# Designs tried in a protein design chat: VH-VL binders against Large ribosomal subunit protein eL28 (rpl28). Part 8

Target 1, 132 residues: Large ribosomal subunit protein eL28 (rpl28), of Dictyostelium discoideum (Social amoeba) (q9gs21)
Amino acid sequence: MSQDLVWSIIKKNNAFLKSSHGLTLSAEPGNLRNKNSLKYSGLARRTTIDVAAVNGKVVVSSKIVKKAAFPAQSKKTTTFSTVNTRKTARFVKTLATQYAPELRAAALGRLHRVQSALRSAKKAAARKAKKN
Key: E = the ipSAE of ESMFold2; O = the ipSAE of OpenDDE; V2 = 0.75 times the mean of E and O plus 0.25 times the DockQ between their complexes.

## First folded at step 1 (VH-VL)

Design N1_s7 (framework fv_nepuvibart; at its last look DockQ between E and O 0.10; V2 from the best seeds 0.00; counts 0 for: pae E 14.5 > 2, placed apart)
Fold by ESMFold2, look of step 2:
Structure N1_s7 (fold): chain C 132 residues (1-132), chain A 121 residues (1-121), chain B 107 residues (1-107)
Amino acid sequence: as target 1 above (132 residues)
Amino acid sequence: QVQLVESGGGLVKPGGSLRLSCAASGFTFSDYYMSWIRQAPGKGLEWVSYISSSGSTIYYADSVKGRFTISRDNAKSSLYLQMNSLRAEDTAVYYCARGTEYWTEGAFDIWGQGTLVTVSS
Amino acid sequence: DIQMTQSPSSLSASVGDRVTITCQASQDISNYLNWYQQKPGKAPKLLIYDASNLETGVPSRFSGSGSGTDFTFTISGLQPEDIATYYCQQYDNLPLTFGGGTKVEIK
């Protein structure tokens, strides 16, 4: 089953996942769940972590402010298979612990929600493929 | 087996102090946000305090702010609540609760049995 | 603070009945809502997280739905062991707040 089909089913069958695609958490005291309380402008530059479903896979993105080794990049993106749930969780834990410890629990919660939505969409796609 | 065990509850007069402890076992304590949640006799649940996994971020309910201090010792897998200037309204069973591993920040998947604090003359 | 209004405050039902409990948030909390069961004399137990997801080991007769401000918790076939008080709890913002609880009894 192609990732295109899985992705189309994810979009069709999961309004929460579609609405939360690309959601970014910001590392700021007291607003772990509200990225819009301090707009991303020249005045509010923060380390961020984003967890989303992209093309049927889990994608973890981060922006690390003041990372001298990557001065031109605003994001680092890592893609994970839906099979590697523990590896993905460990990656997100390590990343948040190092760069945004206040976001650790929120990022892991978001990861679980994305992984659950992808598992549900994969089951639905398999059921539809069998029907055909 | 994963468990939380509260201790240190008892009878105390108004204005007194009491220190609650929560011993954690069967999981990596330092990975989890922890909370104290209380329940007055015959009443509902009230969140009291929240502490991040490292201990660097702490929140209190307004009703206890300035009187209660949450802390943790990750080396001892222990959570604490220092309660000062106790009032009759603080009478409750106090639960130690664990936030989920990577699930949600505000869901509590493991609870202790509770320890009773009674504040009366 | 986000106020959680839970209804009804109590109910009585027969074994096998469908039981429905509602929870309304004073503002949009997306799906950041959990449901707990507390049996008499026991600590609360997490049943449902993020509005609709069953916690591991929870029987499938329990379900949750909703988003935004209006949430529903359902027991599709009440069993004798389901006698308890049920609480909703939001975690969209601090302070964390619980609904007032719904006491479920067998008649």
Scores: ipSAE 0.005, ipTM 0.539, lowest interface PAE 14.5, mean pLDDT 77
Fold by OpenDDE, look of step 2:
Structure N1_s7 (fold): chain C 132 residues (1-132), chain A 121 residues (1-121), chain B 107 residues (1-107)
Amino acid sequence: as target 1 above (132 residues)
Amino acid sequence: QVQLVESGGGLVKPGGSLRLSCAASGFTFSDYYMSWIRQAPGKGLEWVSYISSSGSTIYYADSVKGRFTISRDNAKSSLYLQMNSLRAEDTAVYYCARGTEYWTEGAFDIWGQGTLVTVSS
Amino acid sequence: DIQMTQSPSSLSASVGDRVTITCQASQDISNYLNWYQQKPGKAPKLLIYDASNLETGVPSRFSGSGSGTDFTFTISGLQPEDIATYYCQQYDNLPLTFGGGTKVEIK
């Protein structure tokens, strides 16, 4: 099934849609900007990039469909520590450039936000630990 | 060649205004956070402000907040600093600097030559 | 604000000497620390990022170490061209802050 066809089916009806201030947002995995659009749809796109925080680490994942006619999907997941931010950014940049250039900016933006959030969480945890 | 070139510095009276410009070349300007960093004569480095790639995120040092405005024109590969209500303590060489790659504000890997701003009566 | 205390403020050493500069953060900044070199009349140059990573094109005699609050910058074998002021800088939290600088001279 083409990504366009999938999008036509799910764009108005999926479990990840959220309404906020008259805007329709999406919380689906692989949606780097939380926008309800084909460009950022983690569900509809054949190739997706996701950057997330999991257990205090940066997790980068990609779904790549080589042939539209074949259901075979390759998913790769790479986990990074927040210690080396450039390494992670370089990885995301390379990945996006290679498989989804149109998502490069969004992926790097998400990475930045995720790293910032992880840093804040770590600090908060440290503060809590000192108080106990 | 990757390059930043500042301009707009000069002599201004206290309470006056000045607009600095930074022209970028040799790289995709719209991909980088940009900052202004200043250095008073014979003193150390002081971060002034930074702006995200899209301009959606902006921060200022407390020392300039409410007086300075950072902006950018990605189509012109240019960074700006509008300085109002200038004070003697604002006297410094002002550098524009490129943030680290990939939408982070970490390190400054490219610097301009700087432009001197002198605030004096 | 995160204060960066840099030591010493100045030093003089001979060519070939090992030079060590320290930077202490007022709070834990993990490895979010950079080192810059500023030669007289010039703009700063990035040497080390993320506490210990050598910037591209920078000579291997420069190195950085540390995490948390205590950081060290080292020049292994001081050269005449290394005459400069060196600065540490944190980017753990806003505002971004620099150390006071260390002026390195040759005897």
Scores: ipSAE 0.011, ipTM 0.650, lowest interface PAE 9.9, mean pLDDT 88
Fold by ESMFold2-Fast, scan of step 1:
Structure N1_s7 (fold): chain C 132 residues (1-132), chain A 121 residues (1-121), chain B 107 residues (1-107)
Amino acid sequence: as target 1 above (132 residues)
Amino acid sequence: QVQLVESGGGLVKPGGSLRLSCAASGFTFSDYYMSWIRQAPGKGLEWVSYISSSGSTIYYADSVKGRFTISRDNAKSSLYLQMNSLRAEDTAVYYCARGTEYWTEGAFDIWGQGTLVTVSS
Amino acid sequence: DIQMTQSPSSLSASVGDRVTITCQASQDISNYLNWYQQKPGKAPKLLIYDASNLETGVPSRFSGSGSGTDFTFTISGLQPEDIATYYCQQYDNLPLTFGGGTKVEIK
């Protein structure tokens, strides 16, 4: 049900679809009480996969945190055409399977929602073009 | 090696039941939507049913709704089609096919060899 | 349901010819269309996905184009191994539907 509300907002509001800050998925469970007591969100130090709609395209962003003694992280962004749905899905699966297997189902679910929202937005845009 | 192998086809009388199985190998079965697609002798392809990777989302063509049940067992990497109240019009080769990855489109990139179901008196 | 109409139902061509088949959807399906090849006695094989993208391992002589309601599938330089029936399929809406097929034979 809560996802239904998010879907309605996404489909009707193009500003949301243009955002690069979609749903962020984290691999680390985190100790929320400990982190909150330190006024520390924890997200900056987690491996994350973000899938968002930007300018009518799917953008997949990742932050990979190494668990070494001196932690390092790599941030990457890859942009996909919505017309190449299968290639985008394979990329997300490979990324999640390699770096954060526990996030795979969530990341793929998010990708599906983003792609569906973009398809709806494209149909709405085509409809507006026909009116004018 | 990515492969789908169907079994369970055969001759059955109208009103009878039959259960088809599809064994998957060479890929992570639980990542994929799976479909059953049929083809009557000398005719074209007809999509029958699909099931999501987790099994939570299922859809049937109107021609089989209420008579056929799709299911999966991810631990066994197997897909099933329970066919009840069979009619002569259900006579076809039944294919299992892997849907697109992650529930994102309807393309079928891997197909089984098919199993023949004949409904005749 | 979305109806997919393929034309022609069958054709005969010579090796080296350019073969074109068309698929028309009863409503706008954007680019949500796939093309399959089926040889006699065999299961179908995916050739083109999302209207124009060539599947991995498929020869470059196969191509697809179109959007909305009108789609085209082309074989540039027909080869003997291309004799088969070709099907389009939409995935814009449920139920998923296939075209009636186009049988390609060599004369």
Scores: ipSAE 0.005, ipTM 0.553, lowest interface PAE 12.1, mean pLDDT 78
ESMFold2 (binder alone), look of step 2: mean pLDDT 93; pTM 0.952

Design N2_d1 (framework fv_nepuvibart)
Fold by ESMFold2-Fast, scan of step 1:
Structure N2_d1 (fold): chain C 132 residues (1-132), chain A 119 residues (1-119), chain B 107 residues (1-107)
Amino acid sequence: as target 1 above (132 residues)
Amino acid sequence: QVQLVESGGGLVKPGGSLRLSCAASGFTFSDYYMSWIRQAPGKGLEWVSYISYSGSTIYYADSVKGRFTISRDNAKSSLYLQMNSLRAEDTAVYYCARDYLDEYGMDVWGQGTLVTVSS
Amino acid sequence: DIQMTQSPSSLSASVGDRVTITCQASQDISNYLNWYQQKPGKAPKLLIYAASNLETGVPSRFSGSGSGTDFTFTISGLQPEDIATYYCQQYDSYPYTFGGGTKVEIK
């Protein structure tokens, strides 16, 4: 799956994560820089690290595209709770060290934004439950 | 076990500069956001700045934007605050704090370092 | 920015009294509120995190409650060592903001 597929899943499946749409794909400078910096373009391969919100959880994925394959992609996804931010950050750091060390800072920055968006969505849901 | 120690405070004239340091021990420094908080003599607490795990995300209070720069060195377990164009109203005790985000917020604070801006 | 209104600004009570301090946030912060104790010349010490959770090593006479916009901090059976200024602080969003503080003194 691609980052676009993760975006599509969020858009279709969870109204409480609508704020994550803007954060993940918005035109705001920080999000655009993070999205672009999650790509390393080389002669033989491109590696990306994606962080997105899916159904109230943080989903971290990596993708390696090989020049010689048709269309060669190795994609792995892992799902985390918003409460366990340090465990998620350790995973993102390990993933970046393994696949794309140059993307570590950008991936961690995106993780913070995704977790902030999910926290906002959780508060909105709790507020609605309290009101109703 | 967990400890934060600030240094670098002192007397400086208006328009001058100071660099504060915060040395961390007893925990994995690179797994935490870090913040600077200040307290003017006889006044309350004011949050100044934060920095994310790797330094990729930084935020400043409006009162210090453009004058202060937060940074970190994870290999040295150290946090820094470069303060330029200092004003009398920047006079305060400056604390560094470990930020446990949505679990605990700021749970461990240093002892503070005094910055005095006067003629 | 989220404004934190803390009351009262100061209070005087007797040893053994029940002391109550309140904080009101200008917008919903869920349970992302801490309470700190600051003694003269010392750094703030975390007492209560996430509105109602007692920090390790903190005496059980301290408690917190509330959610959303209205929060309460209570000392059940005030002791002499509790003389300090107490601050609430929201960590829902940046910039983090503090209440103005409540100075607790013994009569």
Scores: ipSAE 0.000, ipTM 0.510, lowest interface PAE 16.6, mean pLDDT 75

Design N2_s8 (framework fv_nepuvibart)
Fold by ESMFold2-Fast, scan of step 1:
Structure N2_s8 (fold): chain C 132 residues (1-132), chain A 123 residues (1-123), chain B 107 residues (1-107)
Amino acid sequence: as target 1 above (132 residues)
Amino acid sequence: QVQLVESGGGLVKPGGSLRLSCAASGFTFSDYYMSWIRQAPGKGLEWVSYISYSGSTIYYADSVKGRFTISRDNAKSSLYLQMNSLRAEDTAVYYCAKDYETYVSGEYYFDYWGQGTLVTVSS
Amino acid sequence: DIQMTQSPSSLSASVGDRVTITCQASQDISNYLNWYQQKPGKAPKLLIYAASNLETGVPSRFSGSGSGTDFTFTISGLQPEDIATYYCQQYDSYPYTFGGGTKVEIK
């Protein structure tokens, strides 16, 4: 139900990172719609914060680039229910201020829209279960 | 440049069915959510439905749930609205609209609209 | 659903006048509000998004302000081509809802 929203955020993020990274190995016209190209975006050296809806819950995903002798990247996901709006917003703010302050406003805006969509979906489901 | 052209409207009796089509050009259709928005004669705008770029996420206004089905064919750059069990109150101009979402800032709006196609439900 | 109450329903003004339209949401929608212009017999056109941002190519005489539940749309120096019905629209939650519209006519 909410799965396509996750793919939308991931797809846009991967396209952006690939473009910024400057890689051209898979940039042939026939490869633009090839799902296998997504694996290379995982190696891009950029911190990202994504917010998506999965199975009626809010999922916040982050890719953190560590600065060390050997560059390291890690992806982590945290799942929140739509009922705890303030807790999720605080988490997103903290994550952004710590790793990508420039993304804070965008991440919070995205969170609000994801939460609104989930609230609407829950209300619609409850309406179907209700009898008159 | 960007064009949305609706077709399929017409006169239909209550309880009947119609299928609306929207032909898109001038942008990468498969990258955008799409919506149907309607307007009854002399009345305001009512959002009807949206469909995600892949077709897996769909939402309907309560007034049309169970009767209308939104779908898309990305290979043909086309959006559809199958309307069943039509009622007099479904009489409206139906607009195909391109949904625009800014990835970074998260704004969301309908940046391009088709010319609309009139659906009249009357006995 | 979030109800959008728009006022006035219609107005008549002279060329050069300042026209103000208001939109009130039944609950807090932050700045998640757009304004559209619909000329007679035509499809709507986006003018303002996210409460106060002017869409590319839209004349600067159009402006928007507000946040939370109260929003204002203004035309500074009304022109003949501004004869239209104007709609606000919230995108905070589904279903997306529009205001009832304000018909702007010239005297």
Scores: ipSAE 0.000, ipTM 0.532, lowest interface PAE 14.0, mean pLDDT 77

Design Z1_a6 (framework fv_zigakibart)
Fold by ESMFold2-Fast, scan of step 1:
Structure Z1_a6 (fold): chain C 132 residues (1-132), chain A 124 residues (1-124), chain B 107 residues (1-107)
Amino acid sequence: as target 1 above (132 residues)
Amino acid sequence: QVQLVQSGAEVKKPGASVKVSCKASGYTFTSYYMHWVRQAPGQGLEWMGYINPSGGSTKYNEKFKGKATMTSDTSASTAYMELSSLRSDDTAVYYCAREGEYDYVWGSYEFDYWGQGTTVTVSS
Amino acid sequence: DIVMTQSPSTLSASVGDRVTITCKASQSISSWVAWYQQKPGKAPKLLISDASSLESGVPSRFSGSGSGTEFTLTISSLQPDDFATYFCQQYNSYPYTFGQGTKLEIK
C-alpha cells in the first residue's frame, strides 16, 4: 500500500477512506481563498490542509513537506462524524490559526459546505428509502 | 554541511547554575526549532523542550518548568539552555537537536541533527 | 504522558542476521515515530522518521513500519557497524517521549 498512510489521532483505525460511489468532495488549497500563505511563514516550510467528504464522514488532512534533498511528505488524517460539527469546526479553526489566520474563514466555509452536502445526501437517502 | 557544536563539559556544585550553548552552522538558524534532550547515566533520553529562534518562543516539558531556561542569539546562531538550582540528579549529558519537520496541528518534530552533547556533573 | 515501550531490551545477534525491534505506544500516535541509533559516547543519529521514511545516507537495510500503537525497526542483514543502542521516539504529543532503548550486541 501507500507509503504515507496514517491513522487518525482522534479515532481508532482511521486510515484514509475513499468512496467510489456516492458523494466525495475535496477542498484543495486553491478552493479556499486563492492566497499564498507562505508569506506568513518564516520557516520557509509548506503544509497543506484539505477538507473532504469520504464515505459519509468529514476527513481533515494535512501534508508536511520535510527539509531534504529528496522531499519527504507525511500525511496526517483526522476523521469526524457529521454529528460532531462543533468539534470538527474547532479542530479546523485551530489548524488554520497555526498556519495563517487569513485562511481560517475560507477553511471554515469549506467545512460548512462539506457538512451541509453530507447532511443533504443523508436526508435524500432516507427519503428515498421511505418511498421504496 | 549542517553542524551543531556544543560547549564543553561542566562540573558544578549543588545549588549552582550552568548554561550550555549550541552553535549552529550550515543552515538558516531561524528556520528550524531547536530542542533540548538529556540523558542521565544508565537512563534513556528525556525531552526538555524547544525554542523557536525566530521570535524566541519556547515550550517546556512540565518537569523542567522553573528549572530550565532556553534562549537564543540569532546574530551568533547559538541556542542556550540554562539549568538553575542544580542537584545531583541533574547529572547527565545534555544534547541540542534540530527539528526536521513541524506540524502546527499535532506538534510533530523528529530530530534530524544532534549536537555532540555536553556532560554536566553535579558534585560537591 | 505517552509511554513508549521497546522490546526486547537487549538483543544478541550475528552479522548477516535479520533483526527486528518493536516499539509500543500507550495510546495511538498515528505515524509520528522516529528511530535513532546511538553508539557509546556519541549522540543519537536519526535513521527513520514518520515510522517508515528512511533518512538520506542511511543504508537501505534499515526499514521501519507500523502505525497507531505498534511500530517496528528492521535491519535486513546485520553489519558490524550496526551494533548499537536503538531508540524509538513519539512526536505526536507533548511531552515528546522515548522508548527505553534496545541494545543490539554480538552473539
Scores: ipSAE 0.000, ipTM 0.511, lowest interface PAE 12.7, mean pLDDT 75

Design Z1_a7 (framework fv_zigakibart)
Fold by ESMFold2-Fast, scan of step 1:
Structure Z1_a7 (fold): chain C 132 residues (1-132), chain A 122 residues (1-122), chain B 107 residues (1-107)
Amino acid sequence: as target 1 above (132 residues)
Amino acid sequence: QVQLVQSGAEVKKPGASVKVSCKASGYTFTSYYMHWVRQAPGQGLEWMGYINPSGGSTKYNEKFKGKATMTSDTSASTAYMELSSLRSDDTAVYYCARDEGYSSGWYEFDYWGQGTTVTVSS
Amino acid sequence: DIVMTQSPSTLSASVGDRVTITCKASQSISSWVAWYQQKPGKAPKLLISDASSLESGVPSRFSGSGSGTEFTLTISSLQPDDFATYFCQQYNSYPYTFGQGTKLEIK
């Protein structure tokens, strides 16, 4: 048994490590060439960043845990069109750098894959349209 | 305020090399690809290639492979294009231009440098 | 490589005229076309991307249309500032290629 498989089983069956259900947004069916497989888990009071494709748009979701005597949380969802790719990248980079530097590279990689998949789907749809 | 500022005009002899610079400001240099486009006197625009300043990967138009070399300096936010073994038909205005990136195309050039005139004469 | 052909190569017009420039691709490029304006001694300026998307700050008298192999740039009411050379560009695939340009001059 690999360590990754053992960890996956433990995580799925442990309630304290399973707070990720509401942090991933659904992809638009039939609109992506690549599947969305990158997920960031969020325990209660942990910062989480997720990037997903929804209805041909890029959606960035975050749950940010702020330091305080009484810990505060804020959850936000921001939607971007595909034509503003660098504005979206700047937003994700700034968000991660400020609140979760350890997630920055992964979040930007995820964003690139989402944007690339949407662009590929758009190009494939356009190529199919011109053939028909 | 996005700006691309290129180096000044150059006059070179056949067989020489020239290196043109393009200094970027007003945006994150590593977040956009930098392309090079030339325009010979009275002629149209010709795409030469691009460099991705994040990591330094390059793509050249086949016509310019072995002739042009693209590099970048992230700390200086500057892209460079060096042209070797100059001939009279390399006389042109050379432009840098940015796009939103990705190696497979899909992007227009939203900002251009002012151009660098390179004259090759004997 | 994809060849982009503009017509006409030169266009004479008067202020207030409706002007149309056409760009044809040697193979289908979907909507991956940009239009640039170039004034003498200056770098090209982006006007339109994705065949019909007007760049921020570009006057609304400029519009683009088309898909596949035939694309059009229209200026609905020509102004003195619009006399320039116009280029189309495909970014469907590398190498990127440009049309030969259309010079718009005073009649």
Scores: ipSAE 0.000, ipTM 0.513, lowest interface PAE 15.6, mean pLDDT 76

Design Z1_c6 (framework fv_zigakibart)
Fold by ESMFold2-Fast, scan of step 1:
Structure Z1_c6 (fold): chain C 132 residues (1-132), chain A 119 residues (1-119), chain B 107 residues (1-107)
Amino acid sequence: as target 1 above (132 residues)
Amino acid sequence: QVQLVQSGAEVKKPGASVKVSCKASGYTFTSYYMHWVRQAPGQGLEWMGYINPSGGSTKYNEKFKGKATMTSDTSASTAYMELSSLRSDDTAVYYCAREWDYGDAFDIWGQGTTVTVSS
Amino acid sequence: DIVMTQSPSTLSASVGDRVTITCKASQSISSWVAWYQQKPGKAPKLLISDASSLESGVPSRFSGSGSGTEFTLTISSLQPDDFATYFCQQYNSYPYTFGQGTKLEIK
């Protein structure tokens, strides 16, 4: 359950933010089951980080906006293969550290689950291929 | 709960080989890279390489290529590190340590295996 | 290879002191540094990851800071249990490299 997963990530992240209000979780329509977005309201800066599995690859998306006085960043999407787990993790860490440090642990936890699911799927596909 | 337990101390003659084991428990063995780090007596830590137990892919520090061989047995949740053509300067404590797949720090370490190379 | 240089190599201090250990990388490693504590005859123990993230169960008197090429580990009020050797490690690039270690001893 993607919503339950996102909610659990947000609850854990609340320990670092010490804020019980103005925090929201979102999952965008049309996303794969294990995709989630993390964002908050009431901040001078708003950031979302999505991690999803698409066609056997890890897709990391970010949307970073600031107050109206600052240029908004459009949604950026970067695609990684499952064999690039360390490269993908460094990318997520760098992205979170630079733009949303409070989302770092949640985003990395999400990445781990996405990559574990993809590895399981690859293993299942390989076993099915052996039967044929 | 999460533990890495290594094999016991070894004393070897120059030219021999030694194989150190590292048994994992309390976590999914294939979800973490297993690294090997050595420490010569009174010296600092030296990274040797890693094995990804999921598929068995390895990366070695160039200094240890052709000298160290890392393998794993997923059914036994055990990683191995073999050193060939031992020399006196291979005398060290050898540690296994896990890394979360995501380029993170080593959160869990084995207790270490002392390898002594002497005539 | 990225060279990690710690200073000082040996530090003498008293219980209650504020202690700072510095680690310098030969090239930028962003925040990809960890700090470990090692007591004689024992394996290293992770204290801090990603320059400043305190590992679960590590006392709050330990803190880390820095980015790029210069990093510090601080113990705000030294306890008897803290006399040990401390190592920094970079995991930005292969091969992973450690500092030479800082031995913290009783003055």
Scores: ipSAE 0.005, ipTM 0.536, lowest interface PAE 12.1, mean pLDDT 78

Design Z1_c8 (framework fv_zigakibart)
Fold by ESMFold2-Fast, scan of step 1:
Structure Z1_c8 (fold): chain C 132 residues (1-132), chain A 119 residues (1-119), chain B 107 residues (1-107)
Amino acid sequence: as target 1 above (132 residues)
Amino acid sequence: QVQLVQSGAEVKKPGASVKVSCKASGYTFTSYYMHWVRQAPGQGLEWMGYINPSGGSTKYNEKFKGKATMTSDTSASTAYMELSSLRSDDTAVYYCARDEYYDSGFDYWGQGTTVTVSS
Amino acid sequence: DIVMTQSPSTLSASVGDRVTITCKASQSISSWVAWYQQKPGKAPKLLISDASSLESGVPSRFSGSGSGTEFTLTISSLQPDDFATYFCQQYNSYPYTFGQGTKLEIK
């Protein structure tokens, strides 16, 4: 592996500032008690759900491991307007319930925080517009 | 089916306390905030606060701080609201209501618990 | 606190009428408004969230509109089952607040 690749892996695992703009949540079905067991590590299925605020909109991203002889990850991204918060909440809930139930509460909590931040930003913008 | 079932009507004297329960079924109790709303006879709706059953964190309407206490029992899927130092103007129907985070409004409500404060 | 003011307080109408209820916020609340229907002796029922998003199972004759400080609930063709009290609610800021209610009664 090159030094650039090693840096990229370290950056991803340590959640740098860029990753703070979007919370990445991951799940593994079942508990791995032996941290040195490559067999259990290699067999674990991982699904990742990310909820972020991008350009005034809510963006939900997911990586889902497919059921196959050779498992592959599929990344999907869905963008929601800030005026349809019920639709966004139902989408996140359904996605988490179907693919990563253990992440459901955390994903909805993250969505709540993202929506609150966008709401605060909209209120701040509205107040600024009234003063100008 | 999602259902919220509240405890029965209470009649209390001024100065007493009352504790209303709200038993949830048909969904994952810890995935939704539980709100409490009251309605005095012939009056509008008044938001009291919420509890997050995941971890038990609460947010109160300032008017009810020190007056209302919200708790939950995750093993029983039950939320509680205790109101202390009752006065005649606490006479109301008390509702529990589920929120899909505060962006969705309250999509399921308990049937209400009538609390009457009289001497 | 954000004050929600409904108008009218009482509305008399006939079956088949188009009725509109208005809700005004004392401060801008974006689209963070829900509308409820309440019948005597019953808990409120959620009709609309996010100003205009119709709740599942609610008849399509109900619609909501508005943003900022002025919101409306419209029933396009009033049915007998619609005579009830209607409340708006803001969830933009704590404490959450409700309008005083609009009683829709038979003309």
Scores: ipSAE 0.007, ipTM 0.530, lowest interface PAE 12.2, mean pLDDT 78

